VHH binders against tRNA pseudouridine synthase Pus10 (pus10). Designs and how they scored, part 20

Target 1, 373 residues: tRNA pseudouridine synthase Pus10 (pus10), of Korarchaeum cryptofilum (b1l7a7)
Amino acid sequence: MGKPVDDLLNSLMNLLDSETPSGGGCHLCDGLLSRELGKMLRKALSELEGVELSSVKSGVSLPAILIEREDRIRANHNPPKMRSLKVTLTRLLDVAISSLTGLKVSQEPDAILIFDFERGDVKLELAPVFIFGRYRKLQRGISQSRRKCPECGGRGCEACGWKGKIPQGSVEGIVGEVMREFFSAEDYVLHGAGREDVDARMLGEGRPFVMELLSPKRRSADLREVESEINRRAAGLIEVKNLEFSRREKIRILKERSPNVKKLYRALVEVEGGVEEGELELLKGLEGAVIRQRTPKRVLWRRADITRLKRVYEVNFRRIDDKKFELFVLCDGGLYVKELISGDDGRTSPSVTEILGKKSFCSELDVLEVMVE

## First folded at step 4 (VHH)

Design t44 (framework vhh_7z1x_3)
Fold by ESMFold2-Fast, scan of step 4:
Structure t44 (fold): chain B 373 residues (1-373), chain A 121 residues (1-121)
Amino acid sequence: as target 1 above (373 residues)
Amino acid sequence: QVQLVETGGGLVQPGGSLRLSCTASGFTFSKYWMNWVRQAPGKGLEWLSGISSSGSTISYADSVKGRFTISRDNAKNTLYLQMNSLQPDDTAVYFCARYTLGSYKPYFDYWGQGTQVTVSS
């Protein structure tokens, strides 16, 4: 029905008239503004249909001409210190939306309704939902983040649902699609406490992450059901655990602390010319070592070329045969273990290759634990 | 007061099955890698299987691959070894052992008393 909106329009116009400066007539309170206000309130109500919210806040954008008119009135009439038209309209719209919907007005709202009086339009902006958890990646060949759609190269097309990214073959996509369905979100972004290589597994208690759900029409869900559904669809590929609601600040904390979070790796190392048990004991020299590592050549396409200092805390090994051994390394986050093994033509020092004096490379990598302290 | 107690051993006929259990106490079981090791009469220790703290990484000796299955229940502080298709040469004392990574050599810092498994007609 239009009647409740029409009743509120009369109240809103009376309040606007009482709080807006006047200089030879109210230039802002004519029938045009009243008509647009009613239209925009009805559009705002339509935008809120089917959306789960506990709180809202109004925003206002005004045409330059109305700002100029207010400035002219203030200059000509020297009024007492008063709120601007924009502030007054925002307050009135907050009251109107609260009255029509029962939603609480908040400075940290679930949604912002932007009333654009320049374009005669209303835009709904939904605050993201954040879910913290841990993931295990049980198979090799799965990336952490979604890849660009090969059909459109990231532009957006029918094959990718206009997102420019494909959900298949990534932790973000596999987890994010399920969460998107539960929260009726438009999209999602996975923020991990570091990342593992595509060909590496992520085992143990899993890697901490925060999933950011964009423009969610739902804000509540049983996270045990979400967890179960992810693990059912992704059986044998990935597993999530300990899902809980979180906040944007957790992403910053996770990323800022990630380089200082210790990680335990298992690597299968192949040594050119073979290796003896006694030679492997030389690798004890890596314990407590500060590794000077320049950005590996293989990741220069996405990482700045800088040199970082990273510590190795513990090293263990187990010889498998004359040419292969398992290497276990506890080290700082951000150390590239494949290059700790190969030396990357001197870009990482010390390295397994340097210590053994033989070309060595990592044929399998597993992240066994991400040690949150 | 770290303690590991193995149970489930006994006499079994060739081709039979047994399930061994190891109950841990005095430490946070879920933080440690656990292993099964055996010793046949007159022979040295033979490593059989290992499992990571979370249970996600599992390894087996070639002699038992496809016949034995290691598992753990961190809520019950218990390690298991399911032994199928038992052979007379599987006759040994079976130990559970806690693994430590604080050394350049992998070693076991705590062991159970062991449980006897005898495979005989």
Scores: ipSAE 0.000, ipTM 0.121, lowest interface PAE 20.3, mean pLDDT 81

Design t45 (framework vhh_7z1x_3)
Fold by ESMFold2-Fast, scan of step 4:
Structure t45 (fold): chain B 373 residues (1-373), chain A 122 residues (1-122)
Amino acid sequence: as target 1 above (373 residues)
Amino acid sequence: QVQLVETGGGLVQPGGSLRLSCTASGFTFSSYGMNWVRQAPGKGLEWLSGISYSGGKTSYADSVKGRFTISRDNAKNTLYLQMNSLQPDDTAVYFCAKRLYWSGTYSPFDYWGQGTQVTVSS
């Protein structure tokens, strides 16, 4: 602040006069730019305090009256190759901020500083940070996404930090709170390669995800320390591994590939009237089968009612007692395994219930692997 | 007829190395994840390492990470385990095993080989 800003203002005004039409005076701005530039540059520097950045870009919005004045000059005088006031001012502010902070100017910046000359204010917009990794969910009853805050019902209150969501009881919350602290972010969003049911575990090598950190004041961290702290706080509940910095494009790739990823499941199956070991051999009929599955009744509240074709690649089983067996199934992503077992009143065919000729249901579900390479 | 045949075991001194091989027949080897498992005298089965169907992904138990390397040659239908810095507690019968898919945990083993004995003794 102080003298360096004042010196820069004189340099910027001289440069503005040389690059804008209508001579050496501030004919377009009516003195507004001179009065506001120093104030707004000081506001910009204040907004950048405590923020880790390597690059920046300026944006400018001008009062309508200045745009009208420039349009009249262009219409009445038709000057050759005249730069707009907005373009010239944006370039000058980029140079000013770079000179005052040492930050690089980039078209894909870590931060955008919006200089609003109509309101006399500066807004800082921070680009998100993206972290890719895999998570294991070791306990049942944990959702992938955060739940609404029970105190405010999603409205936002002091108890939830005005987010309307609580971090407890979700992979997003458990992982995201630690990352939020390391990156001084305002909020976070977990983007998974599909999702498992709340009552299902996610085991093996884990489910791929990208965590999007919103408005982060830090952009660097030792991801091994982040990983260790998550795994320490979430011991016995959630594990993460292979954390690496990523980009927004990875979210698109995960979502587009999610239905085409193969998954390995373990289900505990209970059979009405019991099951003999020899009867389980009939389930080999599922190997290589294309399953016609209409959206399960239990998810119709959030999913379109359509029929999907999903392949089962491999099936194995192990009888536990006269009424229960373990079922292992390798299949296309997007197949609902609970309904592959129950048949969902004919909405899924073939099914375990159909093949055994006995009502069967899934009492425990584990996702053992999500196969992405 | 599915068959897995392990070779390459034997007696070795502490600090030594051995390379185990498992030759597969009777199934499409390149379509399945493969594993190495061992059983030491008087102990239960211990999973050591897994490899994806393509060889693009591998996993190791903490007890062998950094000392053992799993690999495969799909053209030869052969699975390998390179064992370095062998210790007396590595003495066990070593089995290759086919799972439905590589999981690291909780997957049933469809087929086991006959095993190959590794003895690490001073």
Scores: ipSAE 0.000, ipTM 0.228, lowest interface PAE 13.7, mean pLDDT 81

Design t46 (framework vhh_7z1x_3)
Fold by ESMFold2-Fast, scan of step 4:
Structure t46 (fold): chain B 373 residues (1-373), chain A 121 residues (1-121)
Amino acid sequence: as target 1 above (373 residues)
Amino acid sequence: QVQLVETGGGLVQPGGSLRLSCTASGFTFSRYAMNWVRQAPGKGLEWLSGISWNSGSISYADSVKGRFTISRDNAKNTLYLQMNSLQPDDTAVYFCAKGLYSYKTGYFDYWGQGTQVTVSS
């Protein structure tokens, strides 16, 4: 490796001198660049070892004294079209790294190599990997996002690996730990198309999500193998399907379309004083209704207290016994179905309780579908 | 009373074709998604195909994609499954199942009695 770096260093110094008229780079850099460049290129090659990349881009940080000297020259001379030393070095380093590694230079790179000439160091920053898919949550009691570590309350401690979060008991953690292993990532973040309550199941075709893998040292994997391993480890709890590579833009699309996503719910409803089949027919009055819903009391600890308007498109029902029936609701995303049933002391109107004239509550909730368009 | 009645099953040779029909009564057929599900001898239920209320959305299981075609006639309250290139592994009881409001739910509130399809020489 020494010989290709030394040959390249000589070429880079000759080119730098040719681009700095009537004094060369020696006047601006005070010999600093020639002393550091070879060392930093070797450091950059070391940082790239064991990392899977297809593309790279260089960044440069210069000592304040070099910036001041260049600014002083520009202020006194104001030369037309003179490129900054930083821009020239960035271009030369891009060529150098490409020549030494075979990596493509890209404006949207897999990695950025930051050459800090003030400290004589090189830092590697890895672009995230994004995986799109759908998840089903087959068991109640599983959150979408990782929970705070109970030992440290989110501050970070040895028990949680200093992350402040635990992987157990969440879709993010269960799925993310497997993906982290396959991609040798430092961490992960799940971005869902909305979320379901912890005690609700997520069934049907599943909820769309994008998993963002942070600082991944691998960028390729057999996604069918990843899918199989997730489904094996999470058997009976969670399953994923249709995993595919994605981009950050997909997260924006999922969030932008979230208010327009319709959801189909199944609720088990218990009615105080009982209910007859003829009374259930009154619930057809919810079809096409715009529900005025103020933030439910149970979620006020984390959500702003505001009133939202949400449409119910279709309802169906099936009486189970004298006190219970199943309710099926197709509605706008963001409607709280538990409170559509209870009325939440008038915070949701119309409600099942209001229509039936009897206190009703949801004892089981399932999200049957998250409908995107 | 909600009823779903499947017809059109029978014995067919490998490579042959059958058309199953499901006649619905007791609910507004044109408002609901409909599905076909089968159960082979000694095996669990397998979802095959679903169709939305207006035929605007249709989906198939990989095992039958390209061979089976789901359709509906809302004026006749009837669901159809056209089965082509039948294989011995297609031998099963075929059920018509009513979805709630989407063919993608996998939850069915009413089922027919089933119709037997046997693919054998």
Scores: ipSAE 0.000, ipTM 0.213, lowest interface PAE 16.7, mean pLDDT 82

Design t47 (framework vhh_7z1x_3)
Fold by ESMFold2-Fast, scan of step 4:
Structure t47 (fold): chain B 373 residues (1-373), chain A 123 residues (1-123)
Amino acid sequence: as target 1 above (373 residues)
Amino acid sequence: QVQLVETGGGLVQPGGSLRLSCTASGFTFSSYKMNWVRQAPGKGLEWLSGISTSGGYTSYADSVKGRFTISRDNAKNTLYLQMNSLQPDDTAVYFCARVYTKWSGPLSYFDYWGQGTQVTVSS
């Protein structure tokens, strides 16, 4: 383990001496670089142990005094044009790590090794792994994103593994914990193609999402096995399907296209004063309608107060009893269906309440489909 | 009013057989695709099998393929599940469900469910 590092040390120091304006590492660092280089290379090799990687890149941070010394040398002497110490050292470390590990040096690496010469330490930064798929949420009361840890209120404590969030009761947590185990990741973030309300189910073919796995020590896994294990542990709560490896770019695509994706909803509607079969036929007036919807009052705490135009494509209904009916709505993404029903005191128009002339309320909401190509 | 009523559950030994029935009322049974799903203790809903409106097409989950057979009698408004080679892992409440299908796109989901019938596989 020590011999390959030792074999490289003289060659690395000779290159540093020839490629910097100092004429030697001893002048710039008073021996600091030569004393720390071997130690830091061994530390870097230790950090890489047990980590699945195909590529790497070195980063360097230097004590301010060394930068000042180099600037002084450039200003007070007339050396030939030469690279900065930081640039030269980064190149030498790339060569050293590649030689010692066989890893490819890449501008889009699986890992960055940050050599901190101020502290005499090496930090390993692992590039995230991204997994695309679709999820169904079969029960109400499950959020898309993890909740704050009740023990620490989001600050981080031993009970939550210092993350400030708990995995229970969310799609992110239920799916993410399994993926975290398979990829030996430190944490995870779920990026959905839009969001359903906590009290809404997500059914049909499911909602598209990208799971971002943070600091993964594994980069490969059988995604059919991952899928099976998620569905086994989450049976009756959450299902996932069509898992595939992805990229950060997919998150942007899902977010940008969310408002232009058509969604199909089922709502249970309760009507004040009751409703007759013939009155429900009036709801066909919503078909092809452009809905003028101002940000609902209930989401103003987190959403800008703006007015959007959203189209309703199809409406179907079934009367359940004298006070309730099921409403099926195919519409543009970003339309708030609860407020399409209630009218939100005129903030949404036309609405079910306006058309029926009776106060109407959504008591259950299901997202049946998120229609993306 | 739409009603689905499951019967035929009970206690059976591993390797045994049971036949479940689901009687439908309040809608035109022959116009809807039907499914069987189950829920094991402390677990979620697992889809088991589906059948077309005519009974001409059937589908099965891998966990029950070759052991369970779905069928229907449209004249009697009844859906059946023949369960053979039962295993302890088949212990669950079994539900029949009516399938909603939209003309546009691949959309389908379950819109009405029965109350369920308990199946316990134990020695």
Scores: ipSAE 0.000, ipTM 0.129, lowest interface PAE 17.9, mean pLDDT 81

Design t48 (framework vhh_7z1x_3)
Fold by ESMFold2-Fast, scan of step 4:
Structure t48 (fold): chain B 373 residues (1-373), chain A 122 residues (1-122)
Amino acid sequence: as target 1 above (373 residues)
Amino acid sequence: QVQLVETGGGLVQPGGSLRLSCTASGFTFSNYWMNWVRQAPGKGLEWLSGISRSGSTISYADSVKGRFTISRDNAKNTLYLQMNSLQPDDTAVYFCAKTPYYSGKLYGMDVWGQGTQVTVSS
């Protein structure tokens, strides 16, 4: 159907001529814009087909020669204040696309149509969709973020679909692939409220996260169906719950609040030389204690070497045998529990090692709760 | 013998209030996280609220947040649930449950009592 575009094109060209500086309106380059505009509007309509949108915004890139010419006209002749050609075209294209599609023009749009008059192309940029939820990680050895493809080392190859990452073996990949399918997205990024070690489980109510879906061609879905499908495919590995639509702002809030939440941990502790029931009662000395913890040696490659003060609120324990016990610790977020146990050669004090007077090590760690209230 | 005895249930009008109590015996109450859970007719157990040993950490399910308040009195070995703005869908048998390690979920929880019936009806 060419008639609606042709009718609007005639109206747009008349408005363009009335809004541009008098000296520039009749130049040969106006004829080039007229021919391109019709083609680019048809290209834009084609790009929008099959895409779920409620709002749009136009962007414009002009050839350098047209920008230079407008600058010269304003500098040499100082015509009455008129909008720049770029601003005028952007406004007219907003009106044209709204008229042709019924989409609302918004400053925070679902899509941006970039009209590149230099290249004669239209590019569609789709705003991400954000989904908030909580995940449980029921098995060890699963990373939060996708791993580099082992075949290409992150460069991109046929085995990884040229992404340089594999979806298997990560919360991001397992959850993200299902969401990618439901929203017809190109890719995805998981943003967590903190991170657990690859060898740690994440249990309880789960860790808060926001999934960012990139270039989604759908923006609506039944999140209970999405949740059910994730939990079916990931049975025994990962569970998600309480999925809801969200915004980019939530990612910042989760990251900023992560050190200020309380966390409950379960650790399996191995004690050199063994431990008796009476000795474990000494660990009650950790309750209410402020732990002086210098950045653990194992994370110095990515963390500033500073000393942090973190509170332990409550501890509990269960002796398993003469050399092992379970330790449960309720503490401030950002406390490194493996080093609360080992002492990290005095970098964490007080520690389980200091209190028992015996070298103690965390052989298994579980995050039981992340308390965001 | 470990015992948890829930009391304070009854019939109440929509918008009304009830205060539930759970009295503990046979163990050191102050050494355990305590929780309230409920079972509505024809449904499974739903966790409602949890409180740490000292009372310093409290959490609620979204369905009851802002309407219910959990508290404890370690000197009396008693757990409380203050229920306000009651709705017909709050009709359930209410149980208290102890756990040595964690609150906010049914994982590792022991439900020992018969519960107390709450009926919200006109």
Scores: ipSAE 0.000, ipTM 0.313, lowest interface PAE 12.7, mean pLDDT 82

Design t49 (framework vhh_nb_b201)
Fold by ESMFold2-Fast, scan of step 4:
Parts: sequence; structure tokens; C-alpha cells
Structure t49 (fold): chain B 373 residues (1-373), chain A 121 residues (1-121)
Amino acid sequence: as target 1 above (373 residues)
Amino acid sequence: QVQLQESGGGLVQAGGSLRLSCAASGFTFSSYAMGWYRQAPGKEREFVATIRSGGSTYYADSVKGRFTISRDNAKNTVYLQMNSLKPEDTAVYYCAKGYWTLSGKYYFDYWGQGTQVTVSS
């Protein structure tokens, strides 16, 4: 069943001889192309086995010596309208692969086959699959992104499956492991519309995200089944909903819009020396206020030290006992609510601490809504 | 000691009207958002309407133009005027104290006992 490859090889060699400078591929390649083409085409077919694809594109990498020989021929013979060996070979391989597999050649392909003539090898690069959805985080102590493996510190070891990260204890890991199985992907990356703190819950309609699945051997799945399986495995920890196929473009949109999206928070506030319900009415002074917030001290290790202006739109509250109350804040994305409460030694103004005249701090934080469509 | 007590439910014919009331005590009523949710047999609680402390109102699409939420801060009472009732409006209606949102939905932490609304065809 090698005959279709052998027939194509003869056609490819004839075209190379007619299209390359000096009309002789043998002088450029010293027999390398004829020795490797059949081997590499068979390897390409083997690499495509079991992979779900609708389209493909070929890429070519040539040894430096062949590029140098071609440059010398062009310099010495000045051939009009001649294409490079690399361009000619790429076009011929596209035709060969399309003929052998029935796959469409596309400039936005599901896969790229890189024919590396320097190493005598073929690499299959699979385009990522993107899934858009929303997640709710029902428990505290769950990060959005995977944590570094404690046994190897991120290098990769047997305990983490050589990824350098552990799937446990993160939204990315819990969701990503299920999607990885359905799509036969090598790995995954969660891109969220902003991030909540590890100790914060994400409730309401959930936070928008795009999951990027890396090197997926499957490109189709029943997303209702994927959704059901995630929610079954993660019962009581997280929930996902409204999963749909998406594109890389959606990641950019989520990142660009995140700071301009309004968010609703619930905070449990503890007040030094106690608080009466009448004092809490002073917090209505935050409604419509523009908060001048310098980067909080606790995040200076990863964020630039700059001052941002963020608006608070609505405030509500509920006294729990003599020392605690719930605070509800509708505000601009990017406002640090823990520091809106504490004042961070004057780095955030106005603050709950300033308004009440008593040291106040956030002991629990919930994100109730992220206001995006 | 937050208490919410609904009243005004009952049996009504399709096309009829009912007015629900919710009497609130144990908190500074004027400072909080108030809302109505409903739950039909075998279904999850669904949002109906909310009114914030400032008077802004939000409605579920299924009730827009038919239901009106209002409040009387002097009486610590929130109301739901339900007009042009349909059999699909049959549910237990719950008054709730909660948080205002731009989505027109609220997260609620205190609920009343509920009042049954039954709309016959």
C-alpha cells in the first residue's frame, strides 16, 4: 500500500527538477530529497493516524548548505521569476498530503506538518481548541490557575506527570483535566475575565473564561456531556455552564474588557471596637465615589506601583453582630475590595476605615457577579 | 432577628390580578435592596423582580410589562403587583432581602416563608 506514496514521489521529483534553479534538484540536494521525501511522507501519514482534522498545511525546514547552494546559483545565473526550493517543496508537499489524505489545504489549518530535512523528521503541530464558558467557585481555597508541583518546584517529575503543575485545588485543573480527556489534548490553559483571590468564592452567573486545549487529537465533543462530567466530578467545589466552541480572539476580548467590567462583591467586615447599625449608614458616602487606589502592599510583588481611579456605584450592608457586618459593593473591575475596607494605611481613599473612623478589615470575600455579555 | 412575612397569595383565573405584600422587620429597611423570587413544583427558584434602596427596578423578561415591584419605606413593606396572570405564573413567591446587581438578578440571604399563587386556565 506504499504505491500511492511512490507514485507521488516520482511526480514530486520531476516537478522539483523543473522548478528549481539550474533545473536539477540533484545538484542542490546531493540526493537528500529523494532519500528523505518518501520516508518523511510515510512518517507524516503515520503522525496523522487517529487525529481528527478537517484541514492541513505543510511547512519545510532545509539544511543551511542547501540554502547556501541555492543563493550561489541565483547570484551566478540570475534566473527570472524563480521560486525558492523551500517554497516549491512546500507547495508540492501540500498537494501530496491533500491527495493522500483528502484533507483541505488551508492558511488557517487544524494542523501543520513540518518536514525537517535537516533532521530527516516530520513534526505534527496541532492548532489549539478553544472552549468558552462561565464558572462558579463554591468553596474558598481554590485558585483559578494550577499551582506548581511541590515535589519538583515546576521542573516536572513523575508525581505531576512531567507538567510541573498539579491539577488539584484549581478551577483550571478541575475543568481542564475533564476537557483534556474528551479532546485527547496534551495540556490546557484557562484564560479568565479577571481573577478572584484564592480565598474568595465566585458566585452568581459565574466568571467568563476561555479554556485553551493544547495539541488536541480530537476537535469535536458534546459540550453538554463535557459540562455534565465536569459538574459531576467537581460537585460542591465548582460548576461550569454555557460551554461553547470559541476562538483565540475571545481571550483578547476578555482581557481587554476585564478592567472596564463592573463587579458585585460581598465582604465580611470586622470592625475594631465594634460597630452600630447607625454608623453603617455613613457608608452610603461611598455611593458614586471615585476611589483613589494605589497598588495594595500585598500585591506589590507582582503589580506595578501605580495609582488607579475606580468608581463605586452602589453600597449595601447588613450588621451581623457587634463587631461584624456584611458589605455589598458594586464597583469598577480592578478595584481591590479588601483595601477599600482597610484603607491600606492611606493607599486607598476613601475607605471603610476612613468613613467609620475605626480600623476595619475584610475577613471573607465573595464575587457575586461579573457584569459581561 | 430579620423577619420577612409575605401575604396576598391565592387562587386566581388567567388574566386576573394579585398584589403580594412583604412586611419586613429587624433591619434598616430603606438601606437594603428587596426582591421577589418564585419556585414552581419541581423547578429551581427563579428571579422575578428587584427594587434597590434608591428605587431602581429590574424584572425578569417573562414578567416585564405585567408585574410591578414597589416599596414603602415608611411601612417597611415591599409589594409585587401582578397583572395579566398566566397559568405559567403558578408558584410559591418568596420575598427576599439582598444585594443589588446590574444583571437585574439578586443574591439573597434572608427569605420569607413564601406565599402560594395558583393561576387556573
Scores: ipSAE 0.000, ipTM 0.260, lowest interface PAE 13.4, mean pLDDT 82

